# Ledger of designs, part 1: VH-VL binders against NFX1-type zinc finger-containing protein 1 homolog (znfx-1)

Scores and structures below are computed, not measured.

Target 1, 210 residues: NFX1-type zinc finger-containing protein 1 homolog (znfx-1), of Caenorhabditis elegans (e9p860r1531to1740)
Amino acid sequence: RQQHRMNLTISDKIVKLSFYDNVTDAENVGLYPDVQGMATNLFFWSHTSMEESPDEVSWLNKHEISMTVALVKHLLKQNYTTNDIVVLATYSAQKNLMYREYANVFGSTPDSNVIPVETVDSFQGKERKIVIVSLVRSHRGGRENTGIGFLAVANRICVALTRAQHGMYIIGNGAYIMNNSELWNKIVNNLRRSNLIEYNLPLKCVAHGN
Below, numbering starts at 1 at the first letter of every chain, in headers, positions and changes, except where a header shows other numbers; antibody chains are not in Kabat numbers.
F, E and O are the ipSAE of ESMFold2-Fast, ESMFold2 and OpenDDE, as the mean of both directions, binder to target and target to binder. V2 is 0.75 times the mean of E and O plus 0.25 times the DockQ between their complexes.
[cut] stands for letters that were removed.
Atom coordinates printed by the task and the answers are left out, and those that the model quotes come from them; centres of patches stay.

## First folded at step 9 (VH-VL; from u4 with light chain T36R)

Design y3
Fold by OpenDDE, fold request of step 17:
Structure y3 (fold): chain C 210 residues (1-210), chain A 119 residues (1-119), chain B 112 residues (1-112)
Amino acid sequence: as target 1 above (210 residues)
Amino acid sequence: EVQLVESGGDLVQPGRSLRLSCAASGFTFSDYDMHWVRQAPGKGLEWVATISYSGKRTYYPDSVKGRFTISRDNAKNSLYLQMNSLRVEDTALYYCARDEGYSYGFDYWGQGTLVTVSS
Amino acid sequence: DVLMTQSPLSLPVTPGEPASISCRSSQSLLHSNGYRYLEWYLQKPGQSPQLLIYKVSYRFSGVPDRFSGSGSGTDFTLKISRVEAEDVGVYYCMQGTHYPYTFGQGTKVEIK
């Protein structure tokens, strides 16, 4: 088994650990360029802001949308385009709110300056140079475990985390989701050991190299 | 870098009051529950107080309930412990500790501040 | 209150040899969310306590894999597969399921 899509960091830190332990990396993925403006080609940008739900079926997280907007704008400043970036929302309500409230940033119009947002399921079989994953689910409080629904489904987690080529950036409440899924627990802990998860997003100055 | 620095420890007589402080840095203070844990000289650890991330919920053991008050100022990244009616058995090194509340345990501790209650 | 009982209280060990510390709770530590909030802390000489294990068996970030936690019911165990000199200190178990939170007495691990 050989993968031809994901950069080596994604492959080593997430995929081989949790999804495909016997997969090898094709030569082309080792030649991928670094994502401009980013300190790493894989990062979990964590937060503790609360989720919302209009119907207890779909969920949204307004703070994550703000974070996503900030990251997208940063990447656009690095001359990435709509053909380079996609946002994967784990819930349709999140996608819809992005399109509704941030139409100047998000949209599906080809050859525009807006970035497409898709649900995880709609992006099956597809890939993009840079993928931003918005996990949405988030609670705060004591030692609670309320479940994370869609995010606990192994197959969908796999799809969500295996679409990126050059770079993947996960936005979500890492501390929360790791307690609601054994798979996420494994992933988050591994990222933590590698300093690839924080509440602050590490950026890189292209002009200075740091 | 996560840092917790306790202060306010002193030598006082029984019945007196003392206020401890814990200065936090290197993380989003308002996202974490905070705790006080004390250790009498040469003894083990004892939980003293808990305050939720928002400061809305507080918890105490019977040993200090009614005498100690935990509080926080998220704008100042500070945790406090007001200790009233101090007793000799309250003599201890007092630690502040960080807790996510739903994931890990007390993952970061301060160096502690010494409180001595003696007649 | 939940009583946490550690054994032994003193544990002299030879470097390279395994070590095992027991912690027993007076009642179940199962939280309504399905987890048991049993933690292990190490206090090295002259230092503050540091987290080793949380939720019975999960190693905290940076903790070597020679440390492992296990347990069922009211019996919990911390194991060190091969003790190193840097492992010297006092180990505490703590239950964080029920208020008031309570610690074990501590186990002093020393090199023979």
Scores: ipSAE 0.033, ipTM 0.641, lowest interface PAE 4.7, mean pLDDT 92
Fold by OpenDDE, fold request of step 17:
Structure y3 (fold): chain C 210 residues (1-210), chain A 119 residues (1-119), chain B 112 residues (1-112)
Amino acid sequence: as target 1 above (210 residues)
Amino acid sequence: EVQLVESGGDLVQPGRSLRLSCAASGFTFSDYDMHWVRQAPGKGLEWVATISYSGKRTYYPDSVKGRFTISRDNAKNSLYLQMNSLRVEDTALYYCARDEGYSYGFDYWGQGTLVTVSS
Amino acid sequence: DVLMTQSPLSLPVTPGEPASISCRSSQSLLHSNGYRYLEWYLQKPGQSPQLLIYKVSYRFSGVPDRFSGSGSGTDFTLKISRVEAEDVGVYYCMQGTHYPYTFGQGTKVEIK
């Protein structure tokens, strides 16, 4: 069994560990270029900002939206296009708010090439060079947590984390989600061991290489 | 680096009052529930008090309820334990501990401050 | 109050051999949110307690994989697959589901 989609870092640090332990990497993925402007081709950009819910069914995280906007802007400055980037939201409320915000930030003209914003479910079976994943769920304090719902579903998490080719950047509260799912616990701890999860996103200066 | 440093422990007579402090650093203090746990000399651990991250909720066991008051000042990154009507059985090393609540248990502990109540 | 009962209270161990500590709660630790807040703490000699296991079976960051937690119903177990000298200390289980939070009596683990 070979995978032909994901760069070696994603394959090694996430996929083989958590989803497909008997998968090898095809030759083509070893030839992928590094994501320009980024220190790594895989990173978990963590935060502790609280989630919100309009209906107690779907959830959104406004801070994460701002983080995704910042990252997308950065990537666009590196000459990536809307065909290269997709932003995935784990919840419909997040996707809807992102859609509106992105229109405001990047333009909403009829001919405007809008950056794709989709839910994880709607992007099943699809792939993109660079994928930004917004996990949304985030709490603090107390022990009355109702759980992380969608994020606890292994298959959906697999879909969310296996869509990227050249680079994947996960935005979420790593400390929170790792304690509400065994799968996330495994993933986040592995990323920690590899220094691929921080509260600051490491960037790379193309001009200087640092 | 996460740090919790307790202070205020002293030798006092029964019936007296004492106020303990816990200074927190290296993390966003206001995001975490905080606890006091005590350990009598040569004995096990006993939960003493809990305060929510916002300070709005507090909890006590019957052994200290009505006598002890847990509080916090998030602006000063400080946790407090006001102990009134102290008893000999309150003699213990008092730890402050951090709790993510939704995440871990008591994931960080201070070194403790010793309270001795003796006639 | 939820009574936490540990056994044994004293556990002499030989380095390299496995060890097991039991903790029983007087009632269910299942929280309304679906989780059981059962933690294991280790207090090494002269030190503050440190978290080993949370929510029955999750290892805290930095905890070696030789430590494992399990349990169902009201019976919980901490296992050390291969005891090392640095594992000496007093182990406590704690329930954090119901107020008041309560600890077990502690299990003193020593090297034979």
Scores: ipSAE 0.026, ipTM 0.646, lowest interface PAE 3.9, mean pLDDT 91
Fold by ESMFold2, fold request of step 17:
Structure y3 (fold): chain C 210 residues (1-210), chain A 119 residues (1-119), chain B 112 residues (1-112)
Amino acid sequence: as target 1 above (210 residues)
Amino acid sequence: EVQLVESGGDLVQPGRSLRLSCAASGFTFSDYDMHWVRQAPGKGLEWVATISYSGKRTYYPDSVKGRFTISRDNAKNSLYLQMNSLRVEDTALYYCARDEGYSYGFDYWGQGTLVTVSS
Amino acid sequence: DVLMTQSPLSLPVTPGEPASISCRSSQSLLHSNGYRYLEWYLQKPGQSPQLLIYKVSYRFSGVPDRFSGSGSGTDFTLKISRVEAEDVGVYYCMQGTHYPYTFGQGTKVEIK
């Protein structure tokens, strides 16, 4: 079948290689502009920072919130509006912490002066030019493996990774999630082969074209 | 400073039950995962149980799974091991051990309490 | 279960000389978070075990510099650069990467 939403890089590296064997791209998605200020239109911004859980059922990652805020602020300086960007969190506790700690950045409506943060379920069927996905789940710095929870559910990650039109930036502990899921192992390895995952986010400097 | 004191060890017959306690002091008990480790007389160490800092996750080896239950009361700074259907091979000195969970292994151990299972 | 095999099981030592204890695991100790949870414990005569080394090579607080750990994959080593009389006892390696956590059988270090 033919998809009409996602730029070619997202379709090629995420959808066709990891989820669907028979997807083709409509001609309109080949005309999407590159994301201003970013070296690529798809990137997994990896880290090794710990998850947190005060009750062992609610999950959050404070470092990913800081990474998300830094990326959002960069994109807003590239003349994107708050209607162009959404942040998807895989846990409601992460979303709620973003609202509480960074109310000057995040909000609940897309046409405010703040960036909307949604859960994957609440954003199903919707799309945005630029999507930032906070995966949350990582290690706790100890020997206990708490798993990857929501990230193990293939339907939900398919939804999360197919919402972007122009560009998608995934924030997560790539090494952790690939070692806890065959599907994430495939996704991360596909991105690694294309140099689309690293610990440093490749930005584009307008003054030097770098 | 950090102190772990086990109690409740006794001489019991096979098939009986026993409950061990570990009283903790000198640290914030609810921040730490806790373990039980046993040592049969003249033998090596065997891990017996783990409980997470909130008490919501517990782990056991097959040798005691279904017979032993680790629990904690964070309000009383106390760790417990309920041992049911005791066997002769459960005869050991039982230690409680603290685990910060993020950097260290079992960083503080009690003196142990002796459980002897014999007819 | 991960089998932890120590060698030697008995190690007579002369004070002032180096000593080395080997520990081999039946499978990799690499955790999904990138760490290896291999620890070394010393049980002195009549005492509870005490932590010496964690995460393969990190020395626990208060442990003398003469103790060091190394290794990767399935082969691990504890070294004592200059054995002292107070170092006698039984040394255990333990893996904490996989449940159930498992100890080696112990290495008894004693003055010859």
Scores: ipSAE 0.012, ipTM 0.545, lowest interface PAE 8.6, mean pLDDT 85
Fold by ESMFold2, fold request of step 17:
Structure y3 (fold): chain C 210 residues (1-210), chain A 119 residues (1-119), chain B 112 residues (1-112)
Amino acid sequence: as target 1 above (210 residues)
Amino acid sequence: EVQLVESGGDLVQPGRSLRLSCAASGFTFSDYDMHWVRQAPGKGLEWVATISYSGKRTYYPDSVKGRFTISRDNAKNSLYLQMNSLRVEDTALYYCARDEGYSYGFDYWGQGTLVTVSS
Amino acid sequence: DVLMTQSPLSLPVTPGEPASISCRSSQSLLHSNGYRYLEWYLQKPGQSPQLLIYKVSYRFSGVPDRFSGSGSGTDFTLKISRVEAEDVGVYYCMQGTHYPYTFGQGTKVEIK
């Protein structure tokens, strides 16, 4: 079947290679511009910072909020608007904390300064030019690890990773997620082979392309 | 230089108790889940206990549940197995083994300590 | 409890020849995370067991390339592409997906 949404890099590296679906790209997706200010249109921005769970049901990751806010600030300086960007969180507690931190960083102009922060489930069927996905779950492993929860549900993760048109940036603990999901192991290894995962987010070099 | 050294194996009568120890060195003990596995003379391997890296969770098969207690002291880099109400069928070489966090495999084993239960 | 059945239980080999050991589980070893926690161990004569393969097909560090693991459903296989004298001993499969963890009966590999 033919897909009409995703930039060729996202389709090639996520959908076609990781899921092995018989998918081709429509002509229009080849015309999408590169994401301004980014070295690539797809990247997994990895970290090792641990999750928190105040009630064993809600999960959040404060470091991923800081990473997300920094990336949103960068993209807004590249002349993207809050209507071009969505942040997907896998847990409602993460979404709620993201809104609070966004207000602290960007001030109080509600209608002109609101970034959309959605859960994956609430964004099903929607799309945006730029999607930032915060995975949240991060643990040292071992038998006190309660598992990856939401991230083990393949169809919901497939939804999360197929919402972006121009570019997608995934924020998560790469080592943890790959060791706790065979599907994520395939995804992360494919991204690693393409140099699309690292602890440092590659931006456009000032020296090379001002 | 990972080392696991079991001790405390002995000849004891049925119904008695025995405490095994496993001294760990050469790695950060508190980062690893730990296990006891036994092997009766001339027989195969049998898992007998698991304890999580902080000691928060323990697991046992029915054959030893209620009689054996696994514990750890992370400050002393030590793993223990308290064996109560010993039976002849508990006669075995007892290994401690560590579990590398992401693999769920027993990647390093001690030399074992022999427990003989006989009257 | 998950029963792990190995075949054969005794495997005479000629050095340089391939060898294959089968392990069958009485239940699926598929974890909700997509992995199967099936491991292979070798116990050389007079030694402690050593890990060869974990998660069906991942070779543990330092294990020679002649060892490989595979499996589908409830059937798992350890292969040795060219048996060497140092490979003699008892091979055990073990499942770690379900409590209690259970081992196969062992397969004794020996020079014939």
Scores: ipSAE 0.328, ipTM 0.722, lowest interface PAE 3.4, mean pLDDT 85

Design y3
Fold by ESMFold2, fold request of step 17:
Structure y3 (fold): chain C 210 residues (1-210), chain A 119 residues (1-119), chain B 112 residues (1-112)
Amino acid sequence: as target 1 above (210 residues)
Amino acid sequence: EVQLVESGGDLVQPGRSLRLSCAASGFTFSDYDMHWVRQAPGKGLEWVATISYSGKRTYYPDSVKGRFTISRDNAKNSLYLQMNSLRVEDTALYYCARDEGYSYGFDYWGQGTLVTVSS
Amino acid sequence: DVLMTQSPLSLPVTPGEPASISCRSSQSLLHSNGYRYLEWYLQKPGQSPQLLIYKVSYRFSGVPDRFSGSGSGTDFTLKISRVEAEDVGVYYCMQGTHYPYTFGQGTKVEIK
């Protein structure tokens, strides 16, 4: 009945409204600081860029990688470290491509404090202060894309949406995911009511306190 | 304005082949799954084939599987149906239809091209 | 294959009156994503089919609000709250949850 992990915004807007009725927050989560450099502690950064799949089994989204890298760079400028942040991908191909793009951005020399990128499955039971979730799937085609079923994806997404302590930022095609999952339809509508989903990611200017 | 224009319908003998074409315009063709649906004269609708937006997945009912092949050329905004080993029961008006993932329906249809199979 | 059974097959109507068409599926149409892919199409005389309703109850863009869809389990209904002369034609239900996609037999709606 009482959750001890998640910031009040995440608990209020995701968990209590979408997954679990009658959940209350422990006192410790009310003391979490706001995520530095972000206008809010929860946001769905939406786009309409298409997925790629060479075989319709492996899925990746290069635009979401660019969005993720940009957000990671911003958070590192706010003095967050690899112990504070994780990037979760819903597909292994996306995770692998993200690691390659991190190397390109930060040079060829490995750095032990590079922000980890994991699949949702491999991060089950773990947590971080800040979680960035790349949903990957972005498609305008119809119903024939039934191979993985949203029931399996919904379980993984429930895990992913409950990993963050201080802040969570979701990168995905909002229109696609809400039309391909009744559960995501509820989540996206809750976020829209709270102005927590848009094509532009609202940042907080440190000099202005914006 | 979305337009789908079918062509290639003809009168042919049983056992012969035909290739139908559908020319698409007014939208980004490569973003959309496409379908063929047929209607025998005076009868109802029957789904015949589906092809994914990339062309990599295709689906058919048993009535045409192994005889019909759906394909697309995204560079030419064109959808095709290769129909081999035609039978009298394949006689129908053949429609090209678009599927849009956000609405999940056959949202635009062509006017159809008539295939008649008879001796 | 999922059999889609429509009733009635012929529906004479008087303009201004309500009309109702039933469609029953031989299997559940619940997709693993939580939606049911049950659609309604109208084919007016001499025309191509046009989409009216998708996902059981959502009206396609430009479809008048006198059309509504509903259903639960395997039983689905299209209602026209006040029939107009332009509504004549053959109405088809279709399921798109399971391959092969299948249509009902059609319901011919015509003025008495």
Scores: ipSAE 0.335, ipTM 0.729, lowest interface PAE 3.2, mean pLDDT 84
Fold by OpenDDE, look of step 9:
Structure y3 (fold): chain C 210 residues (1-210), chain A 119 residues (1-119), chain B 112 residues (1-112)
Amino acid sequence: as target 1 above (210 residues)
Amino acid sequence: EVQLVESGGDLVQPGRSLRLSCAASGFTFSDYDMHWVRQAPGKGLEWVATISYSGKRTYYPDSVKGRFTISRDNAKNSLYLQMNSLRVEDTALYYCARDEGYSYGFDYWGQGTLVTVSS
Amino acid sequence: DVLMTQSPLSLPVTPGEPASISCRSSQSLLHSNGYRYLEWYLQKPGQSPQLLIYKVSYRFSGVPDRFSGSGSGTDFTLKISRVEAEDVGVYYCMQGTHYPYTFGQGTKVEIK
């Protein structure tokens, strides 16, 4: 079986390890261009900022929203368009707040080049050149909390991490989620071994090549 | 490098008070719950107190409730244990320990400070 | 209070052989968040305790894979697939689900 969607790094570091161990890469994915302005085509941008729950059912993380805005701005400077980028939120509350913030930052009209923001479930069966995934859950300092919720569902994790073609950037608390899920433990540790997870996002200046 | 260094242990008579300190370094102190755990000579481990990362919540076992007070100063990266009305059975090596809460147990411990209560 | 009962209290082991320590809780350790906060600690001679296992079966960073934790209901087990000299010390189980947090009595592992 061959996959025809994801760049070789995503396929090797995430998919083959955790989801489809008997999948090979089609020739077309080996011809994908590098994501301009980014040091890698796959990266886990980690943080330790806490999330909030407006209703104890859904969750949002304002710090992650700021991170995604910064990343989107950077990508737009590299001449990517709204047709090239999608932001996936793991929770509806995060999606809703992100949508409002993005409209505020980039424009609120349909023709204002607003970056698409969708939930993971709503993006099932779809794909995009560049995918930014916001994981949201980031608890600390208490055992009384509810865990990682949505992030514990293997099928949804698979969907979230298999939508990207040229590049995927995961925003979340890697240290937290890796210790609350065997699947995430495997994924994060593998990314760590490859130096693809940090608290700082490695960027590349196209003008200078570094 | 994560470090926890306890201090303040001493020899005191029953009924006296003593204040222990734990100096933290190498991590964001304000992000972690902190605990005191003690070990009497030749005995097992006993949980003594817990304080949340923000300092808003504290917990004690009945054995020390009303006598011991755990507190913290996040600006100074310091954990404290005020021990009043000390008893002979409070004699122990007192450890401070870090706890992320959600993910781990007590993942880092100090070397302990010895409190001896004797007549 | 939740009573944690370890067995055995003393465990002499030959290097290279497996070891198993049991820990039983007097009540369920299932937290409302869906996790069981059962931890295993090792205190080597003359040292501070160190974390081995958390949430029943997760190995802490740097812990060798010869250590494994398991459990169901109120029965928990720490296993060492092949004991090494460096594994000598006292092992404690601890429940961190209910206040007050409580430790087992400890199991002293020694080399025969």
Scores: ipSAE 0.046, ipTM 0.647, lowest interface PAE 3.1, mean pLDDT 91

## First folded at step 12 (VH-VL; from q1 with heavy chain S56K, light chain N58Y)

Design d3
Fold by OpenDDE, look of step 15:
Structure d3 (fold): chain C 210 residues (1-210), chain A 119 residues (1-119), chain B 112 residues (1-112)
Amino acid sequence: as target 1 above (210 residues)
Amino acid sequence: EVQLVESGGDLVQPGRSLRLSCAASGFTFSDYDMSWVRQAPGKGLEWVATISYSGKRTYYPDSVKGRFTISRDNAKNSLYLQMNSLRVEDTALYYCARDEGYYYGFDYWGQGTLVTVSS
Amino acid sequence: DVLMTQSPLSLPVTPGEPASISCRSSQSLLHSNGYTYLEWYLQKPGQSPQLLIYKVSYRFSGVPDRFSGSGSGTDFTLKISRVEAEDVGVYYCMQGTHYPYTFGQGTKVEIK
């Protein structure tokens, strides 16, 4: 009945609305610091770039990887570390590709200096200060499009969106996702009403406080 | 701003052919399915054809199947409707529409071009 | 083909009063992907059709809150909570679940 994990924005805008309407917030979550360099502690960074499937079972989104890398770089500049940040990929193919790209971009061994990348399922029961969620699924608007697979499964969505403590940043095609799941429709529309979903990620300058 | 502009409508005799065009702008044309919908004078709407974003798939109702051909040139941001063996009942205002059916439906429509088939 | 039947075909309404249009399909419009592709379009006098409602109950961008859609399976309804002068026109339901896509006959909404 009381959650001790997520910042108040995540709790209010996502969890209480979509997963646990009877949950209250513990005192400790109200004491969480703001995520440095970010305008908000919760944001849906949307895009319309297409998904790819190497095997028609798993999926990846290269543009989301680029977005993730950019966000991670920004956070690292704010002196966050591998202990502070985790990237959750909804699909194994995305995780694998992202993992390789991380090594390539940051030039460090994934075991020591790279921000961890895990699948949503592998991160069950775990938490981290900052969580970046890559949703991957993105398609055109034609009537013959496929669904969003397990991303429509409420339990998996819940896991994906309830791992963050101080800040959560969702990367995905909001327009697509919201039209493929009632749950996502509710979430995305709520975020829209709060101005927490855009194609541009709002950053905060630490030096100026804006 | 999304814009769809139809052209090619004309007065023709039964049995003749006519080719309609739709010029698209304001969006990435190649990413969207496109459709033709027609409306006979004083009548309702009738779906005429749909073509997938890549042009690989086309769909028709029986009323026009075998006579009409929908096509597209993504490089020219253009949609076409080749109408053969025209009949009097094909008389209508022909709309091109962007088809976002998986999300919404026909979310943008042109102004229409009038096709009149008469003896 | 899926037959779409609208009722009424003519609907005179006093401004400020509610309006309701029914649309019935000859078979279920539930798609295998779990969604029901029932759309409502409005064609105002002298204009092209415009999308109002998609997937039964979702308002398209820019559509006022006074418009609402509901229904499931084969029975659908478009409601206008309070009709305004700008709402005059012909309303069409359309099913996009099955080929061929089919429209209702249209309902002409007029101001009394």
Scores: ipSAE 0.032, ipTM 0.629, lowest interface PAE 3.8, mean pLDDT 91
Fold by ESMFold2, look of step 12:
Structure d3 (fold): chain C 210 residues (1-210), chain A 119 residues (1-119), chain B 112 residues (1-112)
Amino acid sequence: as target 1 above (210 residues)
Amino acid sequence: EVQLVESGGDLVQPGRSLRLSCAASGFTFSDYDMSWVRQAPGKGLEWVATISYSGKRTYYPDSVKGRFTISRDNAKNSLYLQMNSLRVEDTALYYCARDEGYYYGFDYWGQGTLVTVSS
Amino acid sequence: DVLMTQSPLSLPVTPGEPASISCRSSQSLLHSNGYTYLEWYLQKPGQSPQLLIYKVSYRFSGVPDRFSGSGSGTDFTLKISRVEAEDVGVYYCMQGTHYPYTFGQGTKVEIK
């Protein structure tokens, strides 16, 4: 099969090694520019911050909100528009929290100035130049945990990780999800081999031309 | 910084009830699972109960299941242990502990409150 | 229940000398999530227990590097490379892999 959406790094490191064999890249995806202000076009920005689930039924992660807002602010400084970027949340509670935090940081704005925040399911079939994926699930105290929920469902993971054209940035607890899923173990190990996962997000200063 | 202060230990007769409290401070109490661990005089440590951060899940060993009830009030930053049908073998120093078992373990402990069960 | 067996139960040590404590479980402590929840606690005289080692071999915050843990499956060891006076007390291993959580009997480490 031939894919026409994704930057070569995303296709090579995520799709071809983790989801599908015999996938080739269409000519047009090789012409995509590098993401301005980022050292790479694919990165897993890892953390170990706890998930929150006050009712133990719905999930959110406030630290991932802070990480997402910081990355969005950086990308907007790189002349990206609100139409170039989408934030995908794996849970509706996280999406709702991101909109609350986004408004608090940026203030109330017209719809055209708000970067879309959508669930993975609601974004199926769509794409953006830059996709930020907030995985949400992490540990939550105690040796018994509630697993990784939607993150264990291969089709949902495939949708989440195949929406980006130019660049994709995953925010999550890498150690947690790789230990809770064979598929995520494979994905995280592929990223680690390529130095595409770390606790510090590698940025590129435009003034210095990196 | 992190402080756990137990209270409510007393001398009681077998068959009676007693309620222990643990006041927590220096951390966001509702983010953490909590446990009770006891130590009989001159003996080792025994896990007694665990409650999840929201209070929806509780766990007990068979030695106390059905007699002891762990609970929490997150608005008051307080952990409780209701101890019914007390037996002489329940005599122990009862510790309140913060349960970070996924990453660490019982990482902070109180000073303990002594429960003595005798006729 | 998982039985945790420590040896020795009493361990007199000369300051500056190494110490080693064995902990054996009646079944494997490897959790289905890939971690082994074997912990070591120290209870100094007149004090509450304190966490030393978690997940077999990781030192908790503030624990000196003279403490090390090792082992797998059912056999675990705590080593103190050079015992100091402040290290006296009772050492407990504890498993958190299987309900109910269980402690070893304790090993009393004393100077002499």
Scores: ipSAE 0.054, ipTM 0.573, lowest interface PAE 5.6, mean pLDDT 84

